# VHH binders against p49116: the designs that were tried, part 160

Target 1, 238 residues: p49116
Amino acid sequence: EGPLLSDTHVTFKLTMPSPMPEYLNVHYICESASRLLFLSMHWARSIPAFQALGQDCNTSLVRACWNELFTLGLAQCAQVMSLSTILAAIVNHLQNSIQEDKLSGDRIKQVMEHIWKLQEFCNSMAKLDIDGYEYAYLKAIVLFSPDHPGLTSTSQIEKFQEKAQMELQDYVQKTYSEDTYRLARILVRLPALRLMSSNITEELFFTGLIGNVSIDSIIPYILKMETAEYNGQITGAS

## First folded at step 9 (VHH)

Design kf10 (framework vhh_8cml_1)
Fold by ESMFold2-Fast, scan of step 9:
Structure kf10 (fold): chain B 238 residues (1-238), chain A 122 residues (1-122)
Amino acid sequence: as target 1 above (238 residues)
Amino acid sequence: EVQLVESGGGLVQPGGSLRLSCAASGFTFNDYAMGWFRQAPGQEREFVASISRSGSYTYYSDSAKGRFTISRDNAKNTVYLQMNSLKPEDTGVYFCAADQWGRYQSPSYDYWGQGTQVTVSS
């Protein structure tokens, strides 16, 4: 019918918790990350094509791609989050853990490689000056990925992904008409998102969650939240 | 308090040049794409030019291409619009605007200045 995304889907405004503390702690990092995660899921829920797939398919898609959506959100919101400062604090904590024999060297190497991949991704997006329309379409391409194991309605999902790709191409060709290879430079960044471990993302950003539950386990509940309940999560965590 | 203050407007003859400046304060300038829009009497506000956060990408309306140049000085929190070969059709109030998400041609920019008058008349 109409376009996959409207101008309302380009708007992606992260509201940070109380002023950043002088010394970062797990609770501040978790609250900031939770707000971004909830914003990302609310963004997905607002897409008519996503709603049309139905609750079970919606849950399966978000479970499969939440780490990719979250990482795109980190890149898009890197400045408002002071992401470089958060990552520096995490690196400092990991170095102290080596000295105190609290973590194995193999685990620390794995986590550091994840941080380097994340920094490289965010830096590449910043250097490309990815705009809000491009981020919205990249998120849609990631969201409507038909190739995750266990998905139903894969033909419909593929159709929506193709529509996202076509609309991104149209936007880039119109807006960046003299930069012939911009779309290619943007799209070759996407495969890196799937190489980043969702388990390590959860460890880095969501350690402060009460009940020690996985993000995978809470996704169905986030997706079914009422608008008022959702707003409480993104604005009211004190 | 966020403020965008435009200057450099004035009266100029057809074929003349003007340089508009927009001084930004109250936000992290380097994190915002900047744009220029104009509004003629009895017309809707229209896009003129925009520049990315880094300054690496610039965008122009068809009427501005080849005549106008947008630039920014991140050290001075200022964006500029150099307007050459001005035409009577360029007459209007020119607004500076800031957009955190890089919506270069969208009229829904986050912050707006009060405008500066440009008149191109013989």
Scores: ipSAE 0.006, ipTM 0.417, lowest interface PAE 9.8, mean pLDDT 85

Design kf11 (framework vhh_8cml_1)
Fold by ESMFold2-Fast, scan of step 9:
Structure kf11 (fold): chain B 238 residues (1-238), chain A 122 residues (1-122)
Amino acid sequence: as target 1 above (238 residues)
Amino acid sequence: EVQLVESGGGLVQPGGSLRLSCAASGFTFKDYAMGWFRQAPGQEREFVASISRSGSYTYYSDSAKGRFTISRDNAKNTVYLQMNSLKPEDTGVYFCAADQWGRYQSPSYDYWGQGTQVTVSS
């Protein structure tokens, strides 16, 4: 038994579509979000503990937590994504929709409240100056959540979550030794992720998906594809 | 295009002081954690000090605590290492490094400078 995460799991490099258009559109936003989602799933798939749970459990876990992983990824990659610019464009589009009476005011209010919660979360993470190791362990804590409905192997998932929590604590205590309450300030941010609607995230970032597909429906295919690519890299097949 | 250029190294007597500077260009400086590492002849490269993106958190090796101070000026894209009460054991090449992920004591920093020589001898 080694550590849950290695240094390779700290590296989380998002490559944005280039160039960024002068005026943001649904296709650019969807492409950017899809890249982050794929990167997040590839990250999860690369964890030996995750692989050990088996395909069915892996699919169930990611279906349950993809919105939490995606939101942590948005916070971590906010600068690379120019997330503030993307959110401003979405807000502008919603304000125009109010003027054109294309969407109900109640729905627009729900979406605006979600955007506010997302921005507040990203701002709190930025203010805390969350580092790459902390993000990796926070993602592991939300990935290995044993409390989602319908999960099997919950004892093993809980063991991996506890291991993630212990390794995060050890890291923070060693690295931020003079900041006694840093870990507590970080961990109290996590419950906010569960309050964010996956349906609204899907509407904001994934509206451009071809075929009107849900994220839930494509997760098994993304995990299968990433596994095939990962296995090809390991074996060196040509 | 990405450059980290160290300066301020030199020869100093034991008990003396030096201020190292690292001028950064080609990336958004305020979004990177910055660190100083050193390598003595025949030794591995070791961590000396690091500073968070915001400047609110600083980290020091046990040998540097109480003697060295790391700081940054985001307006000037520069990180500094003020070294006081220098000892012969502090002799080495000092490297500036930048890391987007805040890997403070890890050798896996994104960008590295070429180094500046610090010699503490009489």
Scores: ipSAE 0.012, ipTM 0.424, lowest interface PAE 8.8, mean pLDDT 84

Design kf12 (framework vhh_8cml_1)
Fold by ESMFold2-Fast, scan of step 9:
Structure kf12 (fold): chain B 238 residues (1-238), chain A 122 residues (1-122)
Amino acid sequence: as target 1 above (238 residues)
Amino acid sequence: EVQLVESGGGLVQPGGSLRLSCAASGFTFYDYAMGWFRQAPGQEREFVASISRSGSYTYYSDSAKGRFTISRDNAKNTVYLQMNSLKPEDTGVYFCAADQWGRYQSPSYDYWGQGTQVTVSS
């Protein structure tokens, strides 16, 4: 009954704020991360199956998985973002902020472990030479996760996830026919996404957001934006 | 500014060999799959060969299999096409192209060079 994703869902083009400053600052990092978040939300909204779930259900899905989608986006866009340079700058900035706030050693350990896990995830995806079709299907698999608490229509969500898994399998087996275990190597990377804290992601990349605003609280507003507004956020135009 | 600059085209006898090069600049080369396409006089642009970002996967059209070899040097931002056993039917303008999503055999590549002429004639 038609594929879950079309070729338009494979295209994932991040436009960075230009130029990158000589010394990275919290404003540049936050703007870059915000553009990736908006691109990820726009990508999810463009999927007909996602729209078919209805506004309340699809909003709950994105609230539950935005950190997994964002992290996949970081891995996919790591080079265009110069992610390694951003992470080094975040560590420096965070150390200064932690000193001022007098945060505990336990919190410092949690943040450093998160950065390590993020680096290892991005490195593993790069070593596997994950293509745009594979990224699109991996994002669909995490988006259509039926196992988050409080979801309705879980049977339909599970059906869409299974469809994403089947289409990924068909793609990999056809495109990488001589690499028998490629799909298995890709899929075993996914559990790591759920080990990463959304609170720590907010602290690292969205530190410019004031008033203790959570990303999941703004998601309903982002999903209701017109296409032109999404494009404005992605390109920095308004 | 994105640029793809082809070189190595020319006139060659049937059964001869030719090596095409494509120098890339203005983008992160190692993030892009690279492809070679050709356009014969009066025909549509067709796929010839492509190579993944790492160089681990290569793809060839039926006409190119066994005769052409695609390779890349990520340190030099260059992709190559070694063409052996050339036939008059291989005559055309050869275009270098870059794709960041892995659309190896589709003509829907992101960036294109201006092309280099290959003529196979006696």
Scores: ipSAE 0.305, ipTM 0.671, lowest interface PAE 3.5, mean pLDDT 85

Design kf13 (framework vhh_8cml_1)
Fold by ESMFold2-Fast, scan of step 9:
Structure kf13 (fold): chain B 238 residues (1-238), chain A 122 residues (1-122)
Amino acid sequence: as target 1 above (238 residues)
Amino acid sequence: EVQLVESGGGLVQPGGSLRLSCAASGFTFGDYAMGWFRQAPGQEREFVASISRSGSYTYYSDSAKGRFTISRDNAKNTVYLQMNSLKPEDTGVYFCAADQWGRYQSPSYDYWGQGTQVTVSS
């Protein structure tokens, strides 16, 4: 009963590290990415339906979908982040560090293919002119995915996903009434998120901040942070 | 500090044309959907036209369709409303508005200008 998301859940404001360096470096990219990751997890944690599933289920859901949430966040915040400039800097760094042997060539190919997939995803979302309400519901559809292995409460998760889909449909139908196929064009973009490797995302955006610890290993810690600690992270405090 | 400054209002005869401009500052213009609303004396503020962040989608009230054209120049942080075939019923104060979440036809926009008067009369 009541809507799955409120206007507070549509607000998604990324605060970038300041000052911006004249030349992008690994530390700035990692700091920017970690702020987006923390913002994404705080967004999920603020949803009453998400809280109702309990901490164990919350942890399992976010571990399964953090890369999809992060990628949607990159697309949504692409302009604020100057994502195209960040990706160009990463490509330039990779090109300058290549060894030209067969093994390193295979790895570079995988990373470059991932960057291409990411650029194409962000470009498609930009061309569709996805608004803040649409992004919020797409994130909710991804978050409340009942099909990940090891989940409990799958029936309840599926009901929340269906509610997200219904509310997105109602929004799109009212706001974009002249564009009959808009919802279908938006939804067909979602499967591409699952084709992007979380390991490569970690390598590109989080290398400087997490060392050898995987993102899914730190998720329980981030989800347990108090609001004050969380706000400190997204503003770059501590 | 956010500012929306409208210009181009004035007195015009029925059947005439007028172009309104709205110069935006203090926010990332390209991240905001832009809209035009109007308020006639004794009436509620009503939607006229809106344009998406990229400019790919435009929306018009039934009274504006076929007569008005909304456009934007993201390099100049400006939104425009070209009004053709003006009628006395189009008289009112025209407000420029910005909305980050793309609530194109909703009156609940984030930022509003002070308005510019449009009068259609002989």
Scores: ipSAE 0.011, ipTM 0.431, lowest interface PAE 9.0, mean pLDDT 84

Design kf14 (framework vhh_8cml_1)
Fold by ESMFold2-Fast, scan of step 9:
Structure kf14 (fold): chain B 238 residues (1-238), chain A 122 residues (1-122)
Amino acid sequence: as target 1 above (238 residues)
Amino acid sequence: EVQLVESGGGLVQPGGSLRLSCAASGYTFSDYAMGWFRQAPGQEREFVASISRSGSYTYYSDSAKGRFTISRDNAKNTVYLQMNSLKPEDTGVYFCAADQWGRYQSPSYDYWGQGTQVTVSS
């Protein structure tokens, strides 16, 4: 069998669009988010265990967990993205929509709660000083979730999730040997990811997509891309 | 261009002290763990000490523990190694290194300096 993840799965390098505009706009935010999404999909596809599950299972898993992977990526790449600046721009745009009476109060409340939960999550990960190995295993744990409806090969998926959990435990116990409760502090952060709405994430970060296509609709196509196409998307060839 | 520039090496008598500094540029310093490694002639590079991005976690080789202290100043993009009670066995070229991923005690760091010579004469 061998290990679930290798050192190649730990590196996660986001290249941002350049230059950053003087005033943040929907196109810049969408381009930045799209690069992170493609990087996340490319990362998942590079895992041999993931490939072994087959195309249909891979599509179902990623459709179910892309928001969790994306949110972990936002936390990991928060400084590279200047995420706090992006979120401030989104909040400003949302406040303008309130003033112009374009959105219901209930919808605005849901979106603001989502932004606050995202900020809390990113802040908690930063305070824990989560390293690249830990992020890689957390992403693997959410990717290999056997409890999504409609999945086949659930026993094999569960095996891979348990392997991810065991390898994370071994890593943390070896690397942070004197911090007895570190693993528990990390793992209790994961349930919050499932409370984050994928629809709200899509509206906040992906409104600039051509033709207003949903993330759900493009996932099968991203997963079928050749390596050169993946590389073009994660670097943003212009 | 990423640069790590070590300073503070020199010749010292057994039992003496030295403070090494490493000035970093060309990357976001606060996103990287920092480490010190050393290499004696004809030997592999060996781990000496490392410090996490925030400074909350430090790691020491058995030979360094109790004698050496690693610290960092994120505002100055600098990492330090305070070396006390130096021994002839500590002689070598000391390298500063940067790691984004959490390798800490492994010699598989992303960026490396050119090194500074430490000689403990007996």
Scores: ipSAE 0.491, ipTM 0.772, lowest interface PAE 2.4, mean pLDDT 87

Design kf15 (framework vhh_8cml_1)
Fold by ESMFold2-Fast, scan of step 9:
Structure kf15 (fold): chain B 238 residues (1-238), chain A 122 residues (1-122)
Amino acid sequence: as target 1 above (238 residues)
Amino acid sequence: EVQLVESGGGLVQPGGSLRLSCAASGFTLSDYAMGWFRQAPGQEREFVASISRSGSYTYYSDSAKGRFTISRDNAKNTVYLQMNSLKPEDTGVYFCAADQWGRYQSPSYDYWGQGTQVTVSS
């Protein structure tokens, strides 16, 4: 009945670990990425439409789209994170790994292609100057994707995605009235998110996770966390 | 600490011009969308103008369109509001505000200045 998202869903504030070290390390990158991932999952949980789908569907949706949500979050928070500096540090580490024969040339090429795709995506979003409302609706479109294998309740998910698309269209047409093709330029960026490997994202940003736990494995746990426990993870509080 | 300091307010006659400045300290301005809001005595705070992080997009209230111009100088960590053809109804305290997420016309900005008084009368 009412709108899919409220103004509260536009707010997306990432708190970075401080201070940023002079030389970036795996722990700083992993902590920063983990905070963004937790923030993204908490954002999804706060949507009434998402809650209405039920816990099993919620878990399946987030497992299917966490990489797309995370990548949109990287683009949205790129300046707060100093993402360009983080990516440069990852590239430097990767170049050194070639010299020490620690990684195969084929694997390094695959990882570098992923970084180039990520940089191109973030640059495209920056050039379009995507605002907070647009990011919220793009995240909703990605979250309510009915076309992932193994999903149930696909008709209801599709209705929520369509609602997100219509509300984004209404917002863009009202706010950017003189830019007739803005919505088309924004939407054509979304398919690129599915070309990026979740396995490579894990290697780049989450190698510091204790116990070599996969993101897929922790998602059900994160979605069931109490608010206080969840806030502790986001802020890095003891 | 984050601080926004407005300047350039004053008393002008109808039809006059003023240039407001907002100096930011404690953060990098280029990471934020910026807005100008105003408040007359006994009224709620109203939107006047905003500018995107990149500077590529600007938004104006209906009352400001054609008369006011918002701009930013990221090298000086400053945002400006050039006000032309001022009217008595433009009188109020003008606030600059910074928003990380580009909520251009929403009053829910992250950081606010203390304001600078603009009075338009003879």
Scores: ipSAE 0.011, ipTM 0.388, lowest interface PAE 9.0, mean pLDDT 84

Design kf16 (framework vhh_8cml_1)
Fold by ESMFold2-Fast, scan of step 9:
Structure kf16 (fold): chain B 238 residues (1-238), chain A 122 residues (1-122)
Amino acid sequence: as target 1 above (238 residues)
Amino acid sequence: EVQLVESGGGLVQPGGSLRLSCAASGFTVSDYAMGWFRQAPGQEREFVASISRSGSYTYYSDSAKGRFTISRDNAKNTVYLQMNSLKPEDTGVYFCAADQWGRYQSPSYDYWGQGTQVTVSS
């Protein structure tokens, strides 16, 4: 059998909205995050193994893991996004909200803990210097997670996850032959993705969405989009 | 505007040394994996060396390993290739390239310079 991923699945190019505003605002952050989300969904849908599972299974998988895929995308595209600047602006806004007593302290604490977890994850990935092939396979491992509640075809999903793990191992051993424990260091980063709340991710990055729609509710529509429409959303050309 | 400008090429005798420089403008090299590729007359472009975004990992072709050293100077937004013990087989146009995803050996890098000629001849 052929490989799970091809070179086309390694390419993950985020195009940021332009021009960049003088001061960061909710709409710029939301537009940037939406482009990353659409890029991530288009990436997943382009995988032949993913397509082979069928549309109902595909929708269930992405609904279960979109936050993990999105977070890996944030880490991978952190420099292009100036993610540290975006997070600093969010933190500054939250600190000002505390000073003005405009939001509850418990809510602010939850959001700040999420930001710290996200920063720690992105910093750990940067420190490990994760390359594009490694990111592609980590996203595949996350995507083909058989252990989410309510999934069907779990044995086939597990097979694809194992194939992703095998191909990542082969790549790392070939590319980083002198670093015997690199694969282990990379894989132990993945459990942290499940500690981050998808609801808080939505509030941090998607507050500019019209109609206050949840990401969960729009996933089936995103997955059914034509290729040209994906390209338009990713580049902002549509 | 993204630009990569190579310099340092020239004519040398076998066993000689050259240091190539690649100056980047319009982006920050520390955000990109950087690579050197070469193309000899009548041959396809081939990988020579690359350096990861952090600088912690370097990769070399079999022909370059032990003779060439890639390095980066983020403060000067520049990447270098130190070439020692040069052989006639090293003759070619040397291209600097930048890739956000670290495709170390792939010729599919995002941005390319115009190249600098290296000739190793008696």
Scores: ipSAE 0.011, ipTM 0.400, lowest interface PAE 8.9, mean pLDDT 84

Design kf17 (framework vhh_8cml_1)
Fold by ESMFold2-Fast, scan of step 9:
Structure kf17 (fold): chain B 238 residues (1-238), chain A 122 residues (1-122)
Amino acid sequence: as target 1 above (238 residues)
Amino acid sequence: EVQLVESGGGLVQPGGSLRLSCAASGFTFSDYGMGWFRQAPGQEREFVASISRSGSYTYYSDSAKGRFTISRDNAKNTVYLQMNSLKPEDTGVYFCAADQWGRYQSPSYDYWGQGTQVTVSS
């Protein structure tokens, strides 16, 4: 039994579309978000423990947790993305929609509350100066969540989540040995991810998808593109 | 091209002060942890001080605690080391270093400057 994550799983480098337009538009925001989502799914696929669960379980896990992974990715890549500028542009658009009566006040309130929760989460992570190793383990804890409805192999998923938690504990205690409460401060941030609506995230960041395709519908295609080759190698005589 | 360029070194009397600066370019400065190291003649390079991505956390060697202050200005891509109550033992070449993982207690750094000389003598 080796470690759940290797040093290669800590690398998480987002490349933004260039050039950045003078005025942010739906297409730029959608392309930026899509790149982060793809990077997140590619990261998950690279984990041997994740691959070992099998294609059906992999699809079910990512469908259940993509919003949590995406939100952690937004926090981790906030500077590279200029996330504050993107959110300000979205807020400005919503304020214009209020003035033009294009959206109901109740819907705008829900979306603004989501933006506030997202800002609070990202600010909390930034204030803690969560490092690259800590982000990798937090993403693994979120990915290997055994408590989503409809999952099979829940005992194995729980084992991988516990392994992620123990490896995070070991890392933090060794790296930040004089900060005895750092792990607790980090872990209490995770429940907030479950309170954020995936439907609102999709509306804010993915409205530019061609043909109004949902995130739920594209997840199996992204995971399967390289999984089919991987399955061929596993089932083959080699 | 990634570059770290130190400045502000010089000759001072014991009890004096110096402010070192390190100008960074070629990477997203605000994502990196920054550190200061020094190397005295005939000795190994030693840790002096470090600072997290946002500046919320700092870490100091025992010799630096209470005398030195590390700070950063992410808008200017610069990290600073304010050195007070300088002693002859502080003499050495001072290097700045960058950690890609944003750690304020890093076991290893990815990029290094060429150093700036600090001499404390009468």
Scores: ipSAE 0.556, ipTM 0.815, lowest interface PAE 1.7, mean pLDDT 87

Design kf18 (framework vhh_8cml_1)
Fold by ESMFold2-Fast, scan of step 9:
Structure kf18 (fold): chain B 238 residues (1-238), chain A 122 residues (1-122)
Amino acid sequence: as target 1 above (238 residues)
Amino acid sequence: EVQLVESGGGLVQPGGSLRLSCAASGFTFSDYSMGWFRQAPGQEREFVASISRSGSYTYYSDSAKGRFTISRDNAKNTVYLQMNSLKPEDTGVYFCAADQWGRYQSPSYDYWGQGTQVTVSS
C-alpha cells in the first residue's frame, strides 16, 4: 500500500571504466553500455512491486522493455558517459564503412536513423531538464507495461503502471507547480522509445559482447545475480 | 603485482578429458569474475567459459556447453576448467582471465595469464 518507489529508487549512479582510451573502440563502448544495463536491471530488481510479480513475470517484463530502460538510462547518464562522443565515434566509423563498402547502404541508413532518433530523444529529455524522480517514474512506467504480448498477471502489472503514473503526476504537480503542462510534455516523449529497435541498440552498444549471446538470453541470469555481484557490476567496486 | 598462472594443459586423444587450473595472486580473488578463453595460432582469442565472483553463475560458449565445467575455489584463489569429450577443434592455447567489472563474456578482461597449450590429436 505504500509508494511504488522510494528515495533509494531515485539514486542512479553510473561509474565509467577507466582509463578512457585515446580512440573509442567497441570494447570500451560495450563495457560502458554493460555497466548501464546492469545498473538498470539492478534498479528494476530492487522494486518491491517488481519482486512481488515473481521470477517468470520479471524475466518477461525486462525482456520486453530492456531497450526502453537502457535508452532512458543513456539519456539520464548522457553527461557521465560522454554519450555525444560515443555517438560521434560510431557515426565516424559508419561513414568510413560507407567509403570502404563494408556495410550495405540500406543497413547504414537504418543505423543512422536509429542514431538520429536516439540523439533527438536524449536532446528532448535534456531540454526538459528531467530530474531523478521523473526518470525513476518513467522507468517504472515502461517496466510495468501490461501491453506486451504473452504476459500473464496483466491486471496486476497495469495496477503498478497506473500507480507509477499517479505518483509521477503528484510529484510533478507539487515540484513544478507553476509549469502546468510539464507532465504532458514528459509523457509524450515515451512512445518514441517503443519505435527504437533493440537489435540496432545491441549492434551499436554491445558489439563487444562475444559469442552468439543476445541481451534477451542473458537477462534471466542478470536478474538472478547475487546483490554483491550486482553492486560490483554497477560501481566497478571490488 | 597481479599474476594468473595456468596449468593442466597437454596432449590428449579425441574423447579424452583435461582439467585446467589457474592460480591467481596480487588481487582480492573473490572480488573478480574469472574466465577462460582460447586462441589458435594467428587467430583472435575466443570465449570459452566464465564464472561469477561467488561461483553462483556460470556462462559457456555454445561449443563448450554440456562438455566443459568451470568452477572456482575462493579459499585457494584458483579457477578450474574441467574439459570432457574433447575434440580436435578444442586445440589451442587456453588463457585464464580476471575481470573486476564483472563482464561475463566481454573480450576486454582486466588481467590475463600467459596460457597453457591444449592439443587434441592422435
Scores: ipSAE 0.000, ipTM 0.108, lowest interface PAE 18.8, mean pLDDT 83

Design kf19 (framework vhh_8cml_1)
Fold by ESMFold2-Fast, scan of step 9:
Structure kf19 (fold): chain B 238 residues (1-238), chain A 122 residues (1-122)
Amino acid sequence: as target 1 above (238 residues)
Amino acid sequence: EVQLVESGGGLVQPGGSLRLSCAASGFTFSDYAMGWFRQAPGQEREFVALISRSGSYTYYSDSAKGRFTISRDNAKNTVYLQMNSLKPEDTGVYFCAADQWGRYQSPSYDYWGQGTQVTVSS
């Protein structure tokens, strides 16, 4: 019955492909995003409570929340990724696609709105100066969401989410005792994650994946990888 | 020079079996995950099966589960795909691929073979 998260779960270190190319391309963006996705999955898999839910529940849960978890990771790693530079490159590509008449105006509008929502979210998190402990617990709250359609074991998932919320409250109240409303300001940011389209996230960051297979289809494989194989994914080392 | 050379393709009747082999050279085979992909005429390349560096973990597409088995022999620098209960829908060019990180859909797949033709027809 110990804490849901340990100090080891606060560490979240993204290793970027090095160096950043002079001209951003779909391969660099996809590689960077893939590293973040694998780091996020490895982080989730390391949680004993998550392991205790079992393989089928773990797969269903991550399939339901990967976009929320990924977006929190983008916000946490925005500086390391130079996310603003990546998003600017994507916007430039979209503007060129309009000029070449490759995409419909309605689709481009949806994608641009997604980018603006993502930028707004990341800016709000930066303004709040969210620390590593807070990010770890926010990721846990998102991961242990019992309210996604089709989930089983919802009572157990809800219990773990409540534990994450309780431990975040204890942390914030002790660490930021002078800021009585900090927890409320942090938690009110989370609903915005569910307004972000996973299809658009996939289009923006994972277009470089070979074949017509989705992120949803690769999640079971990622969750079954051994630690050494995960280390290769997140650092680029064999 | 890095090479992946597929073999074992051919013509079989529905319900038949084939064993594909991929011989690797020019890199440290045991440091790479190995995958099989296929491409039917006029269609995109699709994932079939993946095996981890150690051989301890495998992943299969839904169409391959229960019918295909991927294996590897690190001493021989070879990966295999045993295909049973073949269907006409399995017809296509089968490609061997190597990726140092074990990513089965990454554009950063390090090495690709030229493919071997599998045709399932009566």
Scores: ipSAE 0.000, ipTM 0.178, lowest interface PAE 16.2, mean pLDDT 83

